VH-VL binders against Small ribosomal subunit protein uS13 (rpsM). Designs and how they scored, part 5

Target 1, 118 residues: Small ribosomal subunit protein uS13 (rpsM), of Carsonella ruddii (q05fk2)
Amino acid sequence: MNINICGVLISKKKNIVFGLTKIYGIGYSMSLKICSKIENFKNKKFKDLTNEEKAKIENFINKINVENNLKTIIKENFKKKLNLNSYKSLRHKKKLPCRGQRTKTNAKTRKKMNHEII
Below, E stands for the ipSAE of ESMFold2; O stands for the ipSAE of OpenDDE; V2 stands for 0.75 times the mean of E and O plus 0.25 times the DockQ between their complexes.

## First folded at step 1 (VH-VL)

Design c2 (framework fv_oberotatug)
Fold by ESMFold2-Fast, scan of step 1:
Structure c2 (fold): chain C 118 residues (1-118), chain A 126 residues (1-126), chain B 107 residues (1-107)
Amino acid sequence: as target 1 above (118 residues)
Amino acid sequence: EVQLVESGGGLVKPGGSLRLSCAASGFTFSDAWMSWVRQAPGKGLEWVGRIKSETDGGTTDYAAPVQGRFTISRDDSKNTLYLQMNSLKTEDTAVYYCTTEDYYDSSGYYEYFDYWGQGTLVTVSS
Amino acid sequence: DVQMTQSPSSLSASVGDRVTITCRASQSISSYLSWYQQRPGKAPNLLIYAASSLQSGVPSRFSGSGSGTDFTLTISTLQPEDFATYYCQQSYDTPYTFGQGTKVEIK
């Protein structure tokens, strides 16, 4: 049996740390960071996740995907020498988020990402 | 300029109820996660609970001492956060702070409280 | 719950001193740690987040370090406005928990 994590089907029998590496852009180090907030994460399989823990993992992945995509847009916009007014339209060109997202509360993270342009 | 202004504090008897309000301005309130933090006289800071934005599900989390007695809610049309306090105990006596909860993303969600109101005093005594 | 313990509970220092405050978590919290300053009669203000990141507008004399269970806040050259109480806070798990505070007072 499989579980759907942000559009990726992963066997419920897999360890959560190794299973998340199946998701594009998530390596072992990043998977460890995502799973570090889950109790007993090194020994936990997807079948043992609570609904709350699953949502927590999905929120972290969505956040990473949105921020990485935003950083890419910022870099591309800078390389194209476009002014910042066009950035607003491009920022909506993000990967589809899973259930839940914390990108709405990120004034400071946007400022930090924009340092690459300044 | 971000501003958070708490109101509704005062003297209340044990077993009573009180509702605190936090008026927010200078940022997009509807996108923000909000928390309440309290401080008893002469003691340290204690997290009370938080509420997520509507977009993130609008769910709440509470510290054990207040679970079942306190309710956090928000009215995005009024840019206002609320803390409904029921079945008040003397140990709930504290200055209550309204805070915005933000995060730093480098390798995960590193949550922190970036803006704080001035606080409102709640005294629970007979 | 993750328990946070600060050391010392209080210290006496003079302007110009290097001050070091430590914070220990009861379990590994990675870098999910923030430091706050509270001046007498005022609301707390954020100094450091993610263990070592300096909040915008905070003087560079403040720095944070550590990961896992042991964390340190350092004030390189104490100024008169730095006499305050300092708190660490973990955001690794809810409930979020604070240390008991460290009061930096005039020697």
Scores: ipSAE 0.000, ipTM 0.556, lowest interface PAE 16.1, mean pLDDT 79

Design c20 (framework fv_oberotatug)
Fold by ESMFold2-Fast, scan of step 1:
Structure c20 (fold): chain C 118 residues (1-118), chain A 123 residues (1-123), chain B 107 residues (1-107)
Amino acid sequence: as target 1 above (118 residues)
Amino acid sequence: EVQLVESGGGLVKPGGSLRLSCAASGFTFSDAWMSWVRQAPGKGLEWVGRIKSETDGGTTDYAAPVQGRFTISRDDSKNTLYLQMNSLKTEDTAVYYCTTDWEYSGSYYFDYWGQGTLVTVSS
Amino acid sequence: DVQMTQSPSSLSASVGDRVTITCRASQSISSYLSWYQQRPGKAPNLLIYAASSLQSGVPSRFSGSGSGTDFTLTISTLQPEDFATYYCQQSYDTPYTFGQGTKVEIK
């Protein structure tokens, strides 16, 4: 079935990182930050969440909502364009050879992920 | 250049044990997630398991057929990945590949592969 | 577990042909799919990740498409070095699973 996260119904079969992006104001970068505290989050679906893990996710979303509750649409849209530093789950710490297009492609990919609209 | 070199394969009897090694070079091994993938003669690819970097928790995950019999470990000081195989069965006969694991937009994929090492389980 | 089924299991083609290989997941996997090529006697190599992203160094004649349950790998103009076995792989859930493979052989 579905799971209710902050009033949004999300399929329990969805990966938690992708699923949280259905919530207004949460883009991929923000979802990644929220989920990064959950063990095995890269492969975890909502159906596999423990009650404790669900509570942790909801608490982070609530904190974000509290911080943003009185902002205008324009201000929220501006915030969505900003990202926090350091995403362990994106393997940005993986050191690849400085030669070749793959290294440059990975750097570009990391930049795109970090600059996604939240 | 990223290079992965497997070793330790050979002939072993059913019920026996064998340890495979994968020597890594050309990247910061300690930051990398690593997987083992096997291929039985004339068959397709089968994921065996993975190990995360120590920074990401150092946890392991296994496919059901090997759970409880195989253990993946790493020695970051030696840039080496290991697969300890216990209670070997004839169906474990395969070429075993060491791989790096990368992520883009939630999709996990094996970007670098070693040459493979053959494990034969036979009387 | 997510089961991956490829179609066809094998096909015969000539140099210059357009080749299409399909991969079906037993449940929706979003775009969490990769394609690999394995030449005889060699280790696999990555062609496509995230359903449609071309790996650096891979010829542009290879392309991937699809999302959800149905995915396609296309080789626009088959070359001699493309006679190989191709595998799809899902990363939506562990265990990671591969399709059974599609062998592209000479007609």
Scores: ipSAE 0.000, ipTM 0.537, lowest interface PAE 15.1, mean pLDDT 77

Design c21 (framework fv_oberotatug)
Fold by ESMFold2-Fast, scan of step 1:
Structure c21 (fold): chain C 118 residues (1-118), chain A 125 residues (1-125), chain B 107 residues (1-107)
Amino acid sequence: as target 1 above (118 residues)
Amino acid sequence: EVQLVESGGGLVKPGGSLRLSCAASGFTFSDAWMSWVRQAPGKGLEWVGRIKSETDGGTTDYAAPVQGRFTISRDDSKNTLYLQMNSLKTEDTAVYYCTTDEGIAVAGDYYFDYWGQGTLVTVSS
Amino acid sequence: DVQMTQSPSSLSASVGDRVTITCRASQSISSYLSWYQQRPGKAPNLLIYAASSLQSGVPSRFSGSGSGTDFTLTISTLQPEDFATYYCQQSYDTPYTFGQGTKVEIK
């Protein structure tokens, strides 16, 4: 079975540290930092997370996504000034921050974005 | 550019004391967890101990051979990590490396593990 | 404490060879394993973290695999600068422990 973390489907049998690295923008060190707030995190699997712990993880990811989105916007705005063809920067879809359970459509979209690096 | 520069190594007699320093630059030192790792001449790597960031509790952990003799501390206002070594033994002879073991932020939200050049401590009678 | 053992302790190889180094943990450490390279007279540098993730700036000829107790570092096409000692290290539990090292020497 799977758990939905900020729109990404992760097996409940996975360790929380390695499972979170499947989310776009979260590497091993960031995942360790997020998970270090959870009791017994190195041995904990997603199936063992309480709803409170899940919400805490999602809030941290949301903060990271907000920061990264702001930095990306700043970089893209600078690029637009240099490019005669800025087609790509105007047409990307807006996504909502992870503030709770996402819809199936949003989960699928997020999963696709996260897998483009893999 | 992340840099770690160790200093304070030297020759000391058994039973003596020595304090090592590690000057950090190129990252937000106060957010980083820091470790000391040593390497005896011609031997492998051995973890000495770690100190967490203040926000993560500022706690320390040590390997058994140094427990009770060595103390790791940090001064975030000076971006400096310390290793206080007491009751030194000949088996403490090694190059001591300062390392970041997590929590360093570089360009966006990416984190790295880095090592200094090392400083030699020789414990000899 | 988690004990780490590497195989072999040393090996001789030529430029262009495929080199494999193994590391075994005394208990399951999931994927909490890193690989380091130490060139003669230099400090170690991180090659791989989380068993299989390549560190930024590290050449793609290096790769890691494994989980649980058995791990492998592979160098697909050995280069002159790769003659060095390689160490595995577990970060599953403190004290953090290293393998004894594998020295890759010129044949």
Scores: ipSAE 0.015, ipTM 0.618, lowest interface PAE 7.2, mean pLDDT 80

Design c24 (from c2 with heavy chain D102S Y103D Y104F D105W S107G G108Y Y110D; framework fv_oberotatug)
Fold by ESMFold2-Fast, scan of step 1:
Structure c24 (fold): chain C 118 residues (1-118), chain A 126 residues (1-126), chain B 107 residues (1-107)
Amino acid sequence: as target 1 above (118 residues)
Amino acid sequence: EVQLVESGGGLVKPGGSLRLSCAASGFTFSDAWMSWVRQAPGKGLEWVGRIKSETDGGTTDYAAPVQGRFTISRDDSKNTLYLQMNSLKTEDTAVYYCTTESDFWSGYYDEYFDYWGQGTLVTVSS
Amino acid sequence: DVQMTQSPSSLSASVGDRVTITCRASQSISSYLSWYQQRPGKAPNLLIYAASSLQSGVPSRFSGSGSGTDFTLTISTLQPEDFATYYCQQSYDTPYTFGQGTKVEIK
């Protein structure tokens, strides 16, 4: 009937490419990128998704949301240094983590995360 | 920290075969996508092919000039990437680099070459 | 295949100069573009990924911009260690393809 992807209810009958665009921050191009890693994605509907594939999709979406939120914080901090009297307030809606988050296990993943934190 | 060490290069005659190895350390090899990139002496970079992690299906992709002649494989138990080169041509003469490629699930924009080995020279000549 | 064309093929510059290198894709590749530096006799090193994201450990004088088909790498204040060859690379589709390279030489 419906599948829950990162707090968004999507019909199980929808094609995964178009269905993921219902999630805030995911456009068609990004959805294609996510889905291209799933076998037979062009013809796959959410009802045919395995639990492992669902977890991978959720982990990636959570990663995108974390990266986007961090980039916004960096931009706002930069603006504060340029104009203390007229800067946009940090107003980000809290994005809750998806269940089944991917464990960071390789040096490349850690290096990328450290770059964003710094 | 992250280290890639290529080996197996050398002189081979046209029509011959050669197998390159890339020993990886300092990261979880089994999670990583891996590529081979080559560079002919004094020329630019040319992507040879890639292999995905087994978690992402372990599939391979190749550039047209090597399709059907070269095979990329991996042994996750040994943290080693391989390039089997058959039916070698003089045009295959190059330094061959082993490189890591972003795991799609690790970030927003993936599929760039983060770490590179020192390279191993393959010379195809009579 | 996606063809990548760089300009110029070579340039001469002095320490302290602003250097600009351009890269053009034969079709839209969104932001799936990386820039690499190769010093003489060395392996390439990643500078920029996703068109504009600076790789960890790379000096802030390097920046990337662009999307779609037209991309630019800028070195704001050239340093002695920046005399090298620079390559763009698309990762939008396989086969992955590189530009022909831009050699930055001392004036």
Scores: ipSAE 0.005, ipTM 0.551, lowest interface PAE 10.9, mean pLDDT 79

Design c26 (framework fv_oberotatug)
Fold by ESMFold2-Fast, scan of step 1:
Structure c26 (fold): chain C 118 residues (1-118), chain A 123 residues (1-123), chain B 107 residues (1-107)
Amino acid sequence: as target 1 above (118 residues)
Amino acid sequence: EVQLVESGGGLVKPGGSLRLSCAASGFTFSDAWMSWVRQAPGKGLEWVGRIKSETDGGTTDYAAPVQGRFTISRDDSKNTLYLQMNSLKTEDTAVYYCTTDEYDYVWGSFDYWGQGTLVTVSS
Amino acid sequence: DVQMTQSPSSLSASVGDRVTITCRASQSISSYLSWYQQRPGKAPNLLIYAASSLQSGVPSRFSGSGSGTDFTLTISTLQPEDFATYYCQQSYDTPYTFGQGTKVEIK
């Protein structure tokens, strides 16, 4: 059986840290950061997640995707004067917003994300 | 700029009590997990305990040698971390560091450290 | 508790040398390992987190590798400011535990 995380189907038997790496744009380092927000994340499998914990993970992923989308827009503003046909290719690689996205952002989390992405 | 400044160290007799403070500035203290780490003279580093942010439950965890004797607390309105040390033993003699318990969204990575404050437990 | 064993306890090296320090966990800790540098009389500095990720501002001559139980810190070309004591630390489970340290001394 699978669980749906931000439109990606992941086996419920997988460890949450390694399972999140199946999501486009999430490597091991980023997955570790996301999972560190969850108490008792070590050896935890997707089948062990509460709905609240699942929502926290999805909200974090959506926040990362929003920040990456802003970065892509800024990047393409530089390319605009070069008349390059790259924007649509980059846009198609982006993940869609996850269910349970939030408007509110933790200030500490925002600072860390901005430092990393910038 | 991030700064952590410890105070309250000194000489205390076995069985005595002492309270350490750590004044934080340059970051959003209320969002931060904080830890205490100690180092006996000429020895290695030893984790004492941590406190989570109120947003993440505000709970504390301790190493076995200090469990039941030491208490970590925080005052977010003053941007200050505390370590209350009771029933002190000679083995508690060490430089005590306060640390931020997170780097790049990885908890348990001690990014910023204070200068340390020396606690000496002797008669 | 997760026990961390560091080797060697000390080593002598010259500027320009490649230095390798090893850390072993008593059980699998995945990649929840950090490396710290402590210069004489100073507080420790975070060098590496998540076993292999270099902390911002740390020179590229420092690198970390490993997962599970066996981990390595490498300094590719030792500089004068690198003579210090190095510590590994696991954050997989509380209590967090440090290795006993490795002192890198001038040959």
Scores: ipSAE 0.006, ipTM 0.567, lowest interface PAE 12.7, mean pLDDT 81

Design c27 (framework fv_oberotatug)
Fold by ESMFold2-Fast, scan of step 1:
Structure c27 (fold): chain C 118 residues (1-118), chain A 130 residues (1-130), chain B 107 residues (1-107)
Amino acid sequence: as target 1 above (118 residues)
Amino acid sequence: EVQLVESGGGLVKPGGSLRLSCAASGFTFSDAWMSWVRQAPGKGLEWVGRIKSETDGGTTDYAAPVQGRFTISRDDSKNTLYLQMNSLKTEDTAVYYCTTGEYYDFWSGYLDYYYGMDVWGQGTLVTVSS
Amino acid sequence: DVQMTQSPSSLSASVGDRVTITCRASQSISSYLSWYQQRPGKAPNLLIYAASSLQSGVPSRFSGSGSGTDFTLTISTLQPEDFATYYCQQSYDTPYTFGQGTKVEIK
């Protein structure tokens, strides 16, 4: 049986760390970082993921923009500790997200990143 | 304006100790991640270590050559970064720079994009010689 | 640790030349790479972050490209103030590591 992660079908029997390496642009080190906040991640298989944990993984992959080989679009005016307005402090935009994206006919979507916590 | 000013460099014998300071101004120091980078005379840049802001855990990381000998600390009330250097070796002879960088944790809902060390001090020379 | 190797170690160029410097990582670092310029006797200046993003205030003749393991810094039309040493640096994993540097000298 398979699970769909950002358009890639992965066997539910695979460990989540190794399984994510099947996604274009995700190597072992990146997969390890993505999975590191999932409880017991080193021993966890995709069949053991909750819907919440699956969504968390998909959100991280969306932010990385892995469908485009980690090609990140960043504009100048990135957030520095320059006393910039806090709600606009992180101003770069990511390319196409794999979760919740519009139709695939609109491939050039830019989305503001989350606000910083501070 | 954003500025970093290092001080405390000087001549030290092998096995000695020295503490460097970095005075920060023009930005919210308490929110910033700070690094030390060194450069031996005529050589390239070498990252020494980093300290996170207190809100991000206040943890430190070090390059292998200085691990166990150097300690990075900060005093947010004084906007000052420190590098305590113990058991100094001749190989530690270098100009030491303090730098600012901004890092967003992947794991707090931000993708970690390192934006580079865009503010550097002028450097302070440490010479370890007999 | 991620090791960074630059090529060439030095090059000679004339004003107006196109200069290309390469940087290779020992493992994939995605786009977590910055380029710095250092003029003699001065502190480094950030030129490029996230492999291809131009730092505010840096002239448009500087550009960066690449992802994964292979990265390039290009100066499209070399100016007199560009004779300096250039460094790449990865921020994918600690310890952060620099390349050995590329010295751009007058021909």
Scores: ipSAE 0.000, ipTM 0.526, lowest interface PAE 13.2, mean pLDDT 76

Design c3 (from c2 with heavy chain E101D D102Y Y103D Y104I D105L S106T S107G G108Y Y110E E111D; framework fv_oberotatug; at its last look DockQ between E and O 0.02; V2 from the best seeds 0.00; counts 0 for: pae O 14.8 > 2, placed apart)
Fold by ESMFold2, look of step 2:
Structure c3 (fold): chain C 118 residues (1-118), chain A 126 residues (1-126), chain B 107 residues (1-107)
Amino acid sequence: as target 1 above (118 residues)
Amino acid sequence: EVQLVESGGGLVKPGGSLRLSCAASGFTFSDAWMSWVRQAPGKGLEWVGRIKSETDGGTTDYAAPVQGRFTISRDDSKNTLYLQMNSLKTEDTAVYYCTTDYDILTGYYEDYFDYWGQGTLVTVSS
Amino acid sequence: DVQMTQSPSSLSASVGDRVTITCRASQSISSYLSWYQQRPGKAPNLLIYAASSLQSGVPSRFSGSGSGTDFTLTISTLQPEDFATYYCQQSYDTPYTFGQGTKVEIK
């Protein structure tokens, strides 16, 4: 049996801290931060979550994606994958977040180039 | 830049009292859980206690040797953590550090002490 | 309470050696373990959190492993600046507890 967390299917048997790391952009450090909002989180599995706790987790993830440093998340995810998987191509400054949101940094770079022309 | 500065240490006789302060800056103090950790001269680290943010209930937890004698409090308007130490014993002689249980990147609780002050020495001598 | 038994209490090693420090918990603490370095006269610094996650800015020669009751800090190639005392700490249950420390002396 699976549960859907922000569009990712995760086994209900998994501990919530470990299971959230299956979501792109969420490492162990970030998962611990998310789960710290949940009472008795260190012993909880997804099957033990209430609907309210699930909503808190999803709201946290969505807030992080909007407010977080996308370059840092991408670097942390690649460091984890290099320890477990083969390295491939990486385009830090052109890669978008898993949800497709764009950063303010990209817009600032575009404005500077246009200013120099004019 | 996160800064934690302890003060208020000094020499005190057994049975006396002392109040330590920790001035915090560079992060949202009111969201943070804060801890005190001590280290007797030449000895290892010992967790003293923790206070949660007001949003998380503002409650405290203490290590057994200090339970009932030490009180952790906070003043969020002054970004200051306090340790009130009563009924001091010679065994309480240590450098006292304030630490964050708080990840500055996201502002959420962590059980990791990633920022430490310089420490303040408390000497209880008879 | 969870007791942390750290070993050895002291060791001497040469620059370039691989150094291993162990930490054993009296009960399972999953991966809720941190490692700290304390240089003489300084406050402790976080090296490793969540048993194996490297803190930002910490050199990659430091690594952590383990889960449950047995944990290891490894320094793959000891450097002169690694002279320090190292502590493990469990964060599974309050009161949080530290190991007794391991003094690493470079000779």
Scores: ipSAE 0.000, ipTM 0.591, lowest interface PAE 11.5, mean pLDDT 79
Fold by ESMFold2-Fast, scan of step 3:
Formats: structure tokens, sequence, C-alpha cells
Structure c3 (fold): chain C 118 residues (1-118), chain A 126 residues (1-126), chain B 107 residues (1-107)
């Protein structure tokens, strides 16, 4: 049996840390960060997750996706500022929320908190 | 560039004390979890302990051989990690490495060691 | 504590050889295992994390496999710079523990 995490089907038999790395853009360190909010997370499999724990994981993925998108935007804005003639219109890969989080509102809030240093 | 520079090693007598420092640069030190790893001459690697970032509670963990004798601390205003070593034994003779448990690109903790200092030698002998 | 045992303690090999080093944990550690290389007089370098993930900048001739208690580091085609000591490390539980090391020597 599989479980759906942010649109990705993962085996319920997988350890939650390693299973989340199957999701595009989630590496090992990010997975550790996401799973660190779950008690005994290194030993836990998806089949052992409660609905509340699954919700915590999905909420954290959404928050981290928003943060990473903001970091990318800030970095690209800095590059554009330094090398204006070297860059044309840029397209950024947008990560979608797993739950009904307001990505635009969260992005605005995090942008104010995370200023790039020039 | 990421750099970790250890200092404070030297010769000390059994029962003595010594404080090691690790100067960090090239990343946001205050976000990073930091560890000390040692290596006795001609022997393997041994994890000494770790300190978490203040944001993650600032707590410390130690290996049994150093528990109660060694203290890890940090000064985020100086980007410096410390290892206070008390009641030193000849078995503590080793090169001490400063390491980071932290992904500098994403700012997330890791349970492996990406960056190492060059080490500082501590010799405990009479 | 989780104890890590490496096999062999040392081996002799020639450039171009396939080299295999094993690591055994005293209890199941899932895939919470890393491999490090240490050249004489130098600090260790991370090669593999999460049992099988290649660290950025590490040559593709290095690979890791295994889960639970038995793990393997493979060097597919040994190069001169690969003569070094290799260590496995578990991160499943604190204290983190290393294997005793495997020295890869010139035959």
Amino acid sequence: as target 1 above (118 residues)
Amino acid sequence: EVQLVESGGGLVKPGGSLRLSCAASGFTFSDAWMSWVRQAPGKGLEWVGRIKSETDGGTTDYAAPVQGRFTISRDDSKNTLYLQMNSLKTEDTAVYYCTTDYDILTGYYEDYFDYWGQGTLVTVSS
Amino acid sequence: DVQMTQSPSSLSASVGDRVTITCRASQSISSYLSWYQQRPGKAPNLLIYAASSLQSGVPSRFSGSGSGTDFTLTISTLQPEDFATYYCQQSYDTPYTFGQGTKVEIK
C-alpha cells in the first residue's frame, strides 16, 4: 500500500526520512528537517503515521517549499542586479503547497524576513 | 568559502585542563549544528560530542568517555565553537577536529559531516 | 551504543581494481550510514551519506549500498589518489559511532 504525500505516492513500508527524498526538491538534509518534528522519526515508517503527523509533515513541506522559492528569488534578483545586461526575463520553478496554504501570502511574509545581503 | 580553523592544542599533564577553539567562516555559523571528532595517533575516528544551534535548543550531546569531563559551547557573536576539556587522561591524546552538521546551501541540519577543520593536536603526558 | 565493525582492516590493491569494503552495525540502523575517506595527514572527506547518496564533487567510481546491519562501499576502478583509509559512520542514534577503518594499500 502507498500513501500520498504532496501528490507523490510512497510505499507505506518506507522509513519516513528516506521516503520523503522521493519527492522532487527534497534531499536528505531537508527530509531530516521536515521529519524532525515527529517523535522517534528516524525509526518511523509511513504506515505508523497518524493523520496528525501526516498533516505536520505536509505543512512543513509547504513551509520549506515557500522558503526555498524565496531564497531562489532573492538570489536571482541579486544576480540580475549585478549583471543586468547578462540576464533576460527569468522563469522560476514554483513548488506547489501540499495543503491549502496561501503560498502568495506566505511568500510575502517570508520575503520581508529574509533579506539578501549586498 | 567555508573554513573551520582549530586552535588551542598542545601538551598538558594528566589531570590538567585545556580549551580548544574553532573559528568558523563562510557560512551562517549561528544556524549550524557543530561537532567535535577526535583521532588518537594511529587509531580511528571517535565522535566526541555535538552542540545544536540556539534555534534548535542549543543542547549538547557527548560520547560516554568524555561525559562529565568535556563541555562544548559556542559564541555565535564570534563565530566560534569551543571544547573545554577537564580532568584530562592519557587516553584523550588525539588530533581534535571541528566539524559541521549543517547544509550551508539550504541551512538545514545534517547527520553527517560535510566540512572539517585541519585538526589540532592535544598530547596528554607526564 | 551502536557498534560499527569494518572488514577488512586492511587490503592491498592495484590501480584499476574493484575494491569492496564492508561495514556491519550491532543493530539495525536503517540507512543512516555515511562513508569517509582519509588520506595520510589530512582531515576526513565525506564520500557517501544515507547509505547510497554520493556527496557532491565525489567521483562516480565511489558507490554505497546496504541497509539494516550490512553495508558496502565500492570503488569500481581504483585510482592512485584512492590509497587511503576509509571509515563508515552511523547516525541512527547518538552517540554517533565510526568503524575502526579500512586501509587501502598499494599491492
Scores: ipSAE 0.595, ipTM 0.798, lowest interface PAE 1.6, mean pLDDT 85
Fold by OpenDDE, look of step 2:
Structure c3 (fold): chain C 118 residues (1-118), chain A 126 residues (1-126), chain B 107 residues (1-107)
Amino acid sequence: as target 1 above (118 residues)
Amino acid sequence: EVQLVESGGGLVKPGGSLRLSCAASGFTFSDAWMSWVRQAPGKGLEWVGRIKSETDGGTTDYAAPVQGRFTISRDDSKNTLYLQMNSLKTEDTAVYYCTTDYDILTGYYEDYFDYWGQGTLVTVSS
Amino acid sequence: DVQMTQSPSSLSASVGDRVTITCRASQSISSYLSWYQQRPGKAPNLLIYAASSLQSGVPSRFSGSGSGTDFTLTISTLQPEDFATYYCQQSYDTPYTFGQGTKVEIK
């Protein structure tokens, strides 16, 4: 059984702190902040959440950028960065590794990658 | 808004030639890799070929069934992609779609087709 | 060339059903796998890219999973507008190849 948290399906069997990290944009630290508003949150699972507690979690998440919203923001920011004449910008424009990796043997992934890895 | 509009489709006899065009707008066309994808009536999707941006060499790749017969080209000054189809066969009958191979937001190589045109029908029949 | 095989080729389902479509690659394609939806008479629409990333504007009932050779598209709760044909596509290497498609029909 799954619970829907702001459009993301999470197993009710998962701990709420760890489960929230399934949402893109929520790491462990952020999850702790969100869950700190829930009583006994450290060992609580989603199946044990009340509607009120779920609402508290969702209200917090709705105030931050997550999932597709965050991805879009990252893409826009990256686009702005590409307009700079920096080394990293030039490497990205050329679809090459940016951290000094060998291009002869290790550039295939980067050249094909359109993932939001900055 | 990104727009891709295909044109040039029609009826042609086997062995004939046809040139398709794709007018692009809403993004920096010159930076984008472009692809053609076709779909025979009642069949699945088939990648036809790709052309890279000029800055990335402007090279082309083709699917085996069209290799040597089809040519993809681009006119960046007109924001237009072309597909020259020669020696057409009945099995080339399909709706031809124009699509991008470039993430216009990130500038990365696009490993998916985000934007599609409406397609143009090519019918090869005697 | 990388061959993509979808399963099933067709399925019948009702509104509200959970639908699962599988795509298998003939070799490892890492996460270079996308899912498309095509309604009759329309161009394909991108649903999922990078195996599990939801395209902007796509409902959250769609999800993708998998890596390597086995991939899955899931519709958690089928809606009327979801009756369509779905395709997987690998972009690990050229030539790009699509699965044969999965038609989701009304039961």
Scores: ipSAE 0.000, ipTM 0.586, lowest interface PAE 14.8, mean pLDDT 88
ESMFold2-Fast, scan of step 1: ipSAE 0.508; ipTM 0.756
ESMFold2 (binder alone), look of step 2: mean pLDDT 90; pTM 0.920

